# Designs tried in a protein design chat: VH-VL binders against Putative glutamine--fructose-6-phosphate aminotransferase [isomerizing]. Part 9

Target 1, 262 residues: Putative glutamine--fructose-6-phosphate aminotransferase [isomerizing], of Saccharomyces cerevisiae (a2p2r3)
Amino acid sequence: MCGIFGYCNFLIEKTRGEIIDTLIEGLQALEYKEYDSSGISIQGDELESLNIYKQTGKISSLKEEIDLYNLNKNLPFISHCGIAHTRRATHGGLRRANCHPHNSDPSNEFVVVHNGVITNFANLKALLMAKGYVFKSDTDTECIPKLYKHIYDTSIELGYNLDFHVLTNLVLKELEGSYGLLCTSSHFPDEVVAARKGSPLVIGVKGKTDMDVNFVEVEYLDQEEDYLKLNTQTKSSGNVLAAAPVKYNTCLRKSPPFVHNT

## First folded at step 23 (VH-VL)

Design Y5 (from X5 with light chain G30S)
Fold by ESMFold2, last read:
Structure Y5 (fold): chain C 262 residues (1-262), chain A 122 residues (1-122), chain B 107 residues (1-107)
Amino acid sequence: as target 1 above (262 residues)
Amino acid sequence: QVQLQESGPGLVKPSETLSLTCTVSGFSLSSYWVHWVRQAPGKGLEWLGVIYTSGKTRYNTPFTSRLTISVDTSKNQFSLKLSSVTAADTAVYYCAREWISTGQSDYYFDYWGQGTLVTVSS
Amino acid sequence: EIVLTQSPDFQSVTPKEKVTITCRASQSISNSLHWYQQKPDQSPKLLIKYASYSFSGIPSRFSGSGSGTDFTLTINSLEAEDAATYYCHQSDSWPLTFGQGTKLEIK
């Protein structure tokens, strides 16, 4: 019914246009019938900025929305992580506010796409509203990016400097129900975290065939709460990693890139 | 510094076409969409339309048949043409900008021009 | 078309008092409501975006709240320079619409 898709290019240059095309193609490969919303999140023009483009209707409506911005499609990214979602009608009415992705705040510090049901949504919403968060949509998904921001901000106030995967683990401990989700953050540029409960996770990795040889190790941590930890082995010429699109009812989690220049 | 400056004739005869320009400076046209809003004397604000960086437009429903909004990127100028004017079109006309760098179309206006009064009179 | 109804239409207020202006939408607009100040013979100035987020450079005495259909602009300690007309503006649905305005005068 709903599809999520993530795409990462790591130390392999891709233009904004190529990234958008890949995200849209990923959603089109998941579409089996008429969906009533779609959206993507990509980096903006400024470092550590995230943009959200979303619209009700078919994926063609999302393309029309993106076209309004006349983006510089030639802008290059040596590393980039983007996320996308398509969905059948949400509870309430057809409105852009209910489309994925959902953000934590107007600056898009945390951005999430999600499939599933957060069974403790009412309790999380009440907690977050008491902390001053303003909910814009009718969806249970909106609590996730706001919870990310709440825990992140609290950790900073208490003097911690959490990695994205550690922060994600803290967020997941507070969620009840089912989920497949992807999260990006302006605080963790070029990173995507993925989490799932009960569904297979499919991660594609595409290497560049050139004169240098690289070794890449990708591990699943746990079948119930899968985290992807990237381990790499570097030769004198450096390290390069790229990922293929994830399909269907699964999501992927990607830890921060690991690069050694030795 | 950010500047939006409306200009055009102060008087327009009924049934003729009202033509205005908005000259902008101090910001990139690629980072903002420009809207037109008017205010009849002693009255509230009325949104007229927007031109996107793609060149596409969206107009408030009553104006769909009479309104044309355009841009000349080489001159940093936005234009408004309103055909078949009547006394009801007498107003201060503003151009206003919307920041679009987050990608989300927020549709609120962070800076407004000074406005230019257009009077429709015989 | 979403109608925004402000209350009151006009208010005469003593300096240093707390002022509350309301805006009611004809249907839910979530938090897609923004507030503008227009001083006499000036163009509008953005105060509050998304119901509760202050725009850059806005004095802290201005705050906003609400979601759904009922919204409030609050001036916690009125100053003489706050004499103006205040407009709410919704960005949830086309066409974009404004409230009829609330004129605030100093006694």
Scores: ipSAE 0.565, ipTM 0.773, lowest interface PAE 1.5, mean pLDDT 80
Fold by ESMFold2, last read:
Structure Y5 (fold): chain C 262 residues (1-262), chain A 122 residues (1-122), chain B 107 residues (1-107)
Amino acid sequence: as target 1 above (262 residues)
Amino acid sequence: QVQLQESGPGLVKPSETLSLTCTVSGFSLSSYWVHWVRQAPGKGLEWLGVIYTSGKTRYNTPFTSRLTISVDTSKNQFSLKLSSVTAADTAVYYCAREWISTGQSDYYFDYWGQGTLVTVSS
Amino acid sequence: EIVLTQSPDFQSVTPKEKVTITCRASQSISNSLHWYQQKPDQSPKLLIKYASYSFSGIPSRFSGSGSGTDFTLTINSLEAEDAATYYCHQSDSWPLTFGQGTKLEIK
């Protein structure tokens, strides 16, 4: 089984090192007995840039991969959205190229982690290859970020200014099969979109202070939109993270449908 | 203008240490990793190793005990040292770069230096 | 270590004809295979990445195909300037390895 995980800090400064540690700890908390592969995506040094780090094997292999780049781990981010993915060691033969996250292009304009099966992948891949997209993996997931970029670029050429939610709905409409996914984009900084078909999603919201009883209303998408809208309005005087209108109140953490105790 | 230029002594005696420099310009060292590849006269290409921006290295197995790759970022210079050389180490030595600015490594080389011939002979 | 075997080792070719060069890997490398051109007395130049994707500025007469263990570089209409040695290169597994080369000459 695959696990996907997202972490957002909003108006609460975190360093790159802290963000990386949180993403990795989130993957480790899934109580997997052995990892087959893992990966993360975080913002790069420049605003509106995204980086991907991924590797087969144990989580320590991912840490070693990240270390090769000599990142400035003290770089602060007042707001940041990162995504991560892992697989349990129930699959054989996974190559590094097949690890999540997957990107749309060398600049990582769109980055996706995904659980599920895209049944029309072969047709989408053929179309996208004809448009010049470079596929590096055997995974069906790779078509998703590339389709995001294709639809996004086409919309810009036609004079549209789509928000991330609308773009996501257009992408999901072209996908056949099942999915649970998180997507980030350099075109929509500090935003993450989640979409699911049938998998539960757990969302944690924490304010700056440690305590008081908080009740958080969560809104779920209908089947046609296939993303989760988070409403963080509180029903009590407890602390609640404020959300900017363009962020859609999303700070997402997704788990597989089942938790295995082995 | 991207440039990689290898330099060093053209002749090295057997059992001594071969020492080369690759001077680079026209690109950011934080966005690329540099590899060394050699080509014996009239023969094919052999990958020697890579130095990462962290300063860590990875070497092709036969060279693990005699190869040292390093970088001086203040001078935009990469260095290669190969100890205990024999006639089999006679080759044109290239430095080559790979793009990594998006955090992924593809391990193919978009630009190569001009190469420098090193002959091992007494 | 992955061995890449190219075929042919040498080919003498008439201008404007189609040329095919093959590269076979000793085990599957998916599409992690790249092609380089090395003209006489020059350094290698990247032509094709990931089996089939042309590098920036490469003439359209060069194309690549294949996946797994069998790969092909095609020059659709040979020009005199294409006389060179061509190498395949795999990036799937350590150490990085190259094919032995295919030398093309003009008849």
Scores: ipSAE 0.611, ipTM 0.810, lowest interface PAE 1.5, mean pLDDT 80
Fold by ESMFold2, fold request of step 24:
Parts: structure tokens; C-alpha cells; sequence
Structure Y5 (fold): chain C 262 residues (1-262), chain A 122 residues (1-122), chain B 107 residues (1-107)
């Protein structure tokens, strides 16, 4: 019924236009012709900025929406992480406000796409509204990026400098229900976090090779929660670079075992 | 300091073209879309149209054949032309802005110009 | 096209009293309803966005509620500077439309 897609380029230059096209093509591969909304999030013109574009209807309606902003599609990015979603409404009618992605705040400090049902969303929404967060949608997903920002801001006030995957584990600890999600943040540029509970998620990695094979290893940090981490780009002799590193985080319900080769 | 200021002739004869400008300052044209709204004397507000950053426009249905909205970004000026006017077009004309710098158009207006009265009379 | 109908058209009120203004949409607009204040000979000023969220710098005596088709603007303890015409505005569907207005005067 819904699909999420992420695309990252790492030290391999892509223009904004190429990134948008790749995200749209990813959604088209997921589309079952019965979806009635779509959206993407990409970096804006400024350092550490994120933009969201979303619309009801077919993918062509999303393309038309993006065109209204007259983006510089030739703007190059040596590294970039974008996310995208196509969906049928979960908690409300067909409105642009119910489309993914959802944001934490008007500056898009945290941006999320999500499949699944957050069963405690009413309690989370009440808490976040009491803290001053503005909700525009009828969806349970809107709580997630706002919870990210709340926990992030609290951590900064307490003097912590959390890694994005650590922050994500704190957020997931407060969620009840099922999810497959991708999160990007202006506070963690060039990173995307993926998490799943009860929903499938597939990660693809591509690199270039001349005569050597470059590998990108995957590290599992919490084996119970389908927890993945991309460790490092293997350095090679030649002109080959990995497409991008992706950090994968999930709910931390118990301490993961220390793995021998981690 | 955010400012939107409408200006124009004040009096226009029937069947002629009403021409207005909206001069803006204190904000980036790349972060906002500008709308036009009018208010007939003693009456309510009527949305006329919007010009997007792309230069594309959207007009309220009754005005599609008569209304032209444009922008000159080098002068920070928006223009409105309404052709074939009648006494029914007598109104205070406002420009108003909508914030869009992170995407996600919300279509509510945080700042409005002072308005300029245009009277259509012989 | 969505028609917004406000009630009442006019209300004369005593200072410090509570005032309520209603706005009814001709079809559901969820919470995509905004409120503006227009003082005499001035341009409109945004008060409330998305039915219930106060715009920055708006006095706490102004509040909004509602969803779907029925919306309310409330002014607790009316002050003299609140004499104005109040408009609701929907952003759910094209074209953007406004209510006919509610004029408040201080007795």
C-alpha cells in the first residue's frame, strides 16, 4: 500500500536534477497504480538545509509541484542523502498535509518517511502539542520527526553531542507499534538513518571498479531488531569510490551482544 | 523590516485595464510567493491569484481571462493587470506573502501590504 | 469552491467579556482554516493558523478551535483594540476563499 525509498551519493557528484530523477524513479518502481500521494525530501540551497515537496495524486502531480519552486536543478552535490515516499492515507482523508515526508518544525530539522502504525501516537501527540509543536496532519507519522527534535533539543541542553544512530535509538524506544522508516536531519548532513520493526527494508550499495572490487561491509549493531550499520568504505588502489555509506539504526530493547568482528 | 506596498492610479475608466504594482522589501523573493487579494468597499476579501517562483501563475476562476500577474525580481516588484474593468472591480487591492523557503506551501498569508483603492468610474 | 459562512455578521460587546465567532465550511476542510483580524482602515493581520495555532506575537486571549466544517474563534476578555472585522480563510481547496466577515464593536 505504501513505499519508502532513499538514495545516497557519497563523494560521487550528482546534480539536484539527477537526485530528484533518481528519487522519482525509485517511487515509480514501487508504485502499484493505486497509490494516491507522494513526496520527497532533498537538501536545499543553503548548507544544512532540507526541503520537502509533496502532493496528492500521481507521481506527475509531485513533479508539477516541484516545478513551482524553480529549483536550480544543475546544483551539484558531492554527497547527498534524499528520501521519498508513496502512500495511501492511514488516519485521514486525501490531503497534501497527510503526505509524507513529515517534518519536526518549519526549518525541517528532522524529516521522516514511514510505513506502519504507531499505536501510541495519540499519547505522543498530546505530549508534543503541550510542548508547543504544531501538527498539520491527521497521520500518526507526524509525531516521529517532532519526537526526534524534542529529544535532540533536550540532549543539547544537557550538554550531549549524540550520534545520529544513538539519537534514533532513543526515539525508537518511545515508539509503540510497527514501522519502516527513513530519517534525515539538517543536524546530520549526508546521513540517513533507516529503522524497521515488523516491516521489510532492503539496502542496496553500488560502487565503481576498474580491475579491483570495492566492498562496503555491513555491521549489525542489534541483531534482534534487524539493525544494520555500514562500517567503512574499503580503500582501494584506483579510481573507485563507494556510492555512499548508510547508517541503519533500530529500536534498542536490550544491549546487543558484542560481535567478534565488530 | 518586512514591507509590501501597493501603488497605482486610483481611478480607472470602465472597459480599460487596471494596472498595479507591489513593491516589496525586507525579505527574499526566493522564500515567499506573492498573492493578490481584493476587498470591495464594505465587503469581504476575494483571492485573485498567485505567482510562483517559476513564473507560473494561478488565478481565481472568474479572472482567468482578464488577470495577469507578473514579477520583476531585479526591482522587487510584482504587477497586477486586470482588463475590461467594470464598477464591480472597484476595491482595495492587497498583495500578501506566503512563506515557502523549505518547500511545503501552506497558502496562508503572514504579511499583507497596506492596500490601494482603485475606483472604476466614468 | 468552498463557501465559508460566518456568524454573526455583527456583534456589539461589552469590554472584558468573552466573544465567540463561528465559521462553517460548505464541506470538510479538516483543519485548513485560518483567522485574520482587520481593524478599520487597515490590512488584515494573521491571528490563528490551522484552526487552533496562534501566530507569533498574538495575545493569548485569542484562541481557535474546530475541525471539519465547524470552527470557532474565541476572544477571552475583550479589549478596546479588538474592535475589528474578523475573517476566516480556508486553504484546503482551490480557489482560496474567505468568510464574509464578522464585525465586532465595543459598547
Amino acid sequence: as target 1 above (262 residues)
Amino acid sequence: QVQLQESGPGLVKPSETLSLTCTVSGFSLSSYWVHWVRQAPGKGLEWLGVIYTSGKTRYNTPFTSRLTISVDTSKNQFSLKLSSVTAADTAVYYCAREWISTGQSDYYFDYWGQGTLVTVSS
Amino acid sequence: EIVLTQSPDFQSVTPKEKVTITCRASQSISNSLHWYQQKPDQSPKLLIKYASYSFSGIPSRFSGSGSGTDFTLTINSLEAEDAATYYCHQSDSWPLTFGQGTKLEIK
Scores: ipSAE 0.603, ipTM 0.808, lowest interface PAE 1.4, mean pLDDT 81

Design Y5 (from X5 with light chain G30S)
Fold by ESMFold2, fold request of step 24:
Structure Y5 (fold): chain C 262 residues (1-262), chain A 122 residues (1-122), chain B 107 residues (1-107)
Amino acid sequence: as target 1 above (262 residues)
Amino acid sequence: QVQLQESGPGLVKPSETLSLTCTVSGFSLSSYWVHWVRQAPGKGLEWLGVIYTSGKTRYNTPFTSRLTISVDTSKNQFSLKLSSVTAADTAVYYCAREWISTGQSDYYFDYWGQGTLVTVSS
Amino acid sequence: EIVLTQSPDFQSVTPKEKVTITCRASQSISNSLHWYQQKPDQSPKLLIKYASYSFSGIPSRFSGSGSGTDFTLTINSLEAEDAATYYCHQSDSWPLTFGQGTKLEIK
């Protein structure tokens, strides 16, 4: 019932307003009759900063929330990665604190949208609380960005400079249960990472005339940097939590919209 | 240093409009939203409303017809006007701030002004 | 509208004692509950955010717990300066609301 959407533009200028509109349109394409929550994360005004906007209710409530901040919608971005989340309305609705995205810390060093169940959430929360992390929600998702930051900070203290995908693999090793997730970070500003168990990654790449759709199996990323080479064109059924993790050394790739089906 | 300082007339007659200002310093108005809260003598705290960076406002339900909150960013001043006052509006009025620099709104108040007492009396 | 009910309304306490104040919400608010201290003739000051997380500079003798509808503020080894009224505050739903307060006096 949750929809996850990511959008990247690379070396193609888009304004903040255009990026927000694309993320909102991506959520609207998930064909829910009514939403009980939605949210997005985009870069802020400062270099390498991330902002989160989220709200319960219908998509118009999210638009109203964004409007409260009076953002400069004309701010241009040559490259940008944004993420978005929505879920179908259920009885009782969702508390605002439980809306996605979720962050690692007040500076939003890591931001995550997620679908699934983290079965070891209680253990991870206890560990992270002991390290001083503030949990604002009831969701299991909130442990993921905080775990990212914990592992990242530990790696920096030990003198490592991890790539985003390597860091992600370390995080995934600590998660138990099911997950489909997108992560962005102020430490990796033009990257988005996707991880899932099951269905392959779906990447939409827009050329000048046509949209190409490629299906990618992305259940585990090894230490190698070239993890998006397509080896098989296999279409899967069921939920597709499509995203395209892209590193700077591969930013010749186009920035397609990502599609989630339910 | 962070400061919020309320000021106003102290005494207001019934049926008139009370008018307060909150002058702020030591922080950027673009990074915080300002709320108004009041406290009747010997009573608890009552949230009145908030003004957002966009200039939009949200008011507590009993006050929607009587309350106006505004801001003058050139003076670092927030204003509150409450019309048609009665003795029930006698209270200490506070302004309080909420941090918003990362887009998240938590709606708790990290700093409060010292408050200003407004008495409604004939 | 979410009603927050605090208990007790008033408590006279001796220094060095442990004090427990409760706040009950009329419906679940997850952990979107915050605690403020208001000393006589002063403005409120934030103590605890999100049920259990201390604000910067708050003495370690203050702690909070709870989730859902039942919340607790605990003062371990009370000090004379802790004489104040304590308020819980919810940020889950509009309008924002406060509990009625719990007044602590030293005796």
Scores: ipSAE 0.571, ipTM 0.777, lowest interface PAE 1.6, mean pLDDT 80
Fold by OpenDDE, fold request of step 24:
Structure Y5 (fold): chain C 262 residues (1-262), chain A 122 residues (1-122), chain B 107 residues (1-107)
Amino acid sequence: as target 1 above (262 residues)
Amino acid sequence: QVQLQESGPGLVKPSETLSLTCTVSGFSLSSYWVHWVRQAPGKGLEWLGVIYTSGKTRYNTPFTSRLTISVDTSKNQFSLKLSSVTAADTAVYYCAREWISTGQSDYYFDYWGQGTLVTVSS
Amino acid sequence: EIVLTQSPDFQSVTPKEKVTITCRASQSISNSLHWYQQKPDQSPKLLIKYASYSFSGIPSRFSGSGSGTDFTLTINSLEAEDAATYYCHQSDSWPLTFGQGTKLEIK
């Protein structure tokens, strides 16, 4: 069992410390006695940088981990997206490397927290390893941010500059199983992508004024959309993920209405 | 170029305090943790401790009462102090860096100093 | 602490031969095992990280494999310059620990 939590402030200034506290408080609200690992991702000191902090144990262990770093907690952010995760170790052993978030590379170009199971993980891992990606965990989640990077890099090489949601759709098409996930990226500052297949996801919105609408736009992958097909050739050894350039279209639908807690 | 260089007295008397300095250059201190590892003559490697970017430290259990690691960021220098030394503390002492870029620790050492021999003798 | 036991302690080999060094952990450490090379009168040098990934600048003749408790460093087609002591290192649990080393001599 896992809990994922995202916090975004848009045009409302928050300090790094406040953001960290909010993420941690969110995790605490989700935490059960059986949870034995946690982690967060927040923006680094530089623009378009992401940091990851994670540790086994209780939330207090995560706090201690963060305190090992000399972070400026007073650094203000007018806009920011952070993601967090807590879990009981089920897939993979109880080790720090198996804690979420997981990254695409040492520079954290893509960062993911995940609740669910990726059933085709072994195949994806093999393909990504063949591309030179370094796997450090025993989790099925680790392939997701690496897949993001692979598709992103391929798209750039082909002369495409994809939106984050389009890129996400391409990634999700390659994933099998069930998932609730959040993804942030240094390539897409102040954005977070949320996706679900089977696992529930709740979105809360707080504004200074009344919202004009009581729904968000949601994209559905089950529609036959002409996306860049990454041919994951299932052949066992040595196949490179190939992306074919296809014009991407987004299908947006209205979410269920928000529950207004007055 | 990445450089770590250990320095200090090559000879220390029993019961005294061993004091070493590791001077680093060619990289940002904010992106690395520094570890101390020693090697007795003809023996293997023994991890002593680590200093984090916050200045906090973690020591190997046998050394918790005798070992102090510190940093002077203005000088790019890390210090090791080992008190109440005995002949068993005779070793080559290394400082080594661990990459922690973007808030992640790998806990392997990509670069080491050349090491400095410390002999404990009366 | 996690104890790493290397095998063999010593090996003398001829150039161009294949060498295999093993490292066994007292408990599972997943892939959190690293390999270092230490030449005489030199500091250790990182060869392999996380059981199977070569560090930058390391010749392709060096490779690592294994997971859990059993790990292997392989040197294909030995060169004279490969004469050194090799150490495995675990980073799975505190305290960090090393194997006792394997001394490789080239005839």
Scores: ipSAE 0.730, ipTM 0.868, lowest interface PAE 0.6, mean pLDDT 89
Fold by OpenDDE, fold request of step 24:
Structure Y5 (fold): chain C 262 residues (1-262), chain A 122 residues (1-122), chain B 107 residues (1-107)
Amino acid sequence: as target 1 above (262 residues)
Amino acid sequence: QVQLQESGPGLVKPSETLSLTCTVSGFSLSSYWVHWVRQAPGKGLEWLGVIYTSGKTRYNTPFTSRLTISVDTSKNQFSLKLSSVTAADTAVYYCAREWISTGQSDYYFDYWGQGTLVTVSS
Amino acid sequence: EIVLTQSPDFQSVTPKEKVTITCRASQSISNSLHWYQQKPDQSPKLLIKYASYSFSGIPSRFSGSGSGTDFTLTINSLEAEDAATYYCHQSDSWPLTFGQGTKLEIK
């Protein structure tokens, strides 16, 4: 069993340290006694860069791992998306390499955390290896970010500039099995995609002021676009919108995609 | 061009402290960890320790009491100090870099210095 | 610590022959095995990373395979310049360790 957690700040300044703390707190909230590994992905120092930190053991081990790097924790982000994962080792052994998040390449163009099983992993891996992708883990998840990159690169070569959700749909069409997943990308700054097939996902939105919308965009594969209505809970600290777990075969976006001059 | 160069005294007396410097150029220190590896004459490779970008270190167990690795980022220099040396510490000492690809460590060494021989003798 | 055992320790071969060096780990290390070449009076040079991926600038005659505990470095057609000692290295767990080396001599 695994837990996945995403945190996004949008037009609300947060420091790297605050973001890390929030992700870690999220992991702690998901933590079961049996969990034996964890990891996070956050934006790097450069624009359009993503970093990954992961370690076996408890959350304290992840903190220690992060501290090995000389990170500027005071670096501010007006908008940012980070993702996190904790798990008990099942598929693959208890190894750091098997910890999430997994990446597409050494530059972390695509980063994924995943809860589930990709049943056609062997075929996907074979295909991707033939294309030169380097696999470092024993997990079925590792094929997902690499598949993202493959489809992305191919689309670019063909002259298509796909939105992140469209790209995600193409990836999901190739995946067999069950999944709850989050994906971030250097190609899509300040965006995170969430998708599920058989695994529940919950989205919470908090605004400092009144929200422009009271829904989260939901897309069903091979279906018309729809929206998940959010329930508004009034708390003293602002408006909180909560959504129930999404339906089967959904890709979620926090907002409509906007053009990034990348 | 990537360069690592070890330097230090070629001869050290028993019980003294071996001090070496690794000077690096051609790459950013923020993107690499630096390891020290030694090789006794006619023998294999032995990993000694690593210094992280945070300045923290990890040492191989046999050397935890005697080994100190440090960095001077202003000079692009890494230092190794090994105290209480014996003849068994006679070796070629290498510094090697590890690429930390966007926050991930791979723990293989893509570039090595030329090495410097240190002989421990009375 | 993880012990890496190479075989053979020494091999004398003729140019153009195929050479195979093996490395066995005391426990499974998945694909966290790397190969280095060290020529006389030179520093080690990275050949293969993660069992089967050639490092940049390495001739195509060098290849690696294996996973778990058993790994192989192959030189498909030996060149005179390939005379060296080859080391396997594991990065799976602390401390980092190396094989004892395989010395290749060219006849």
Scores: ipSAE 0.789, ipTM 0.897, lowest interface PAE 0.5, mean pLDDT 88

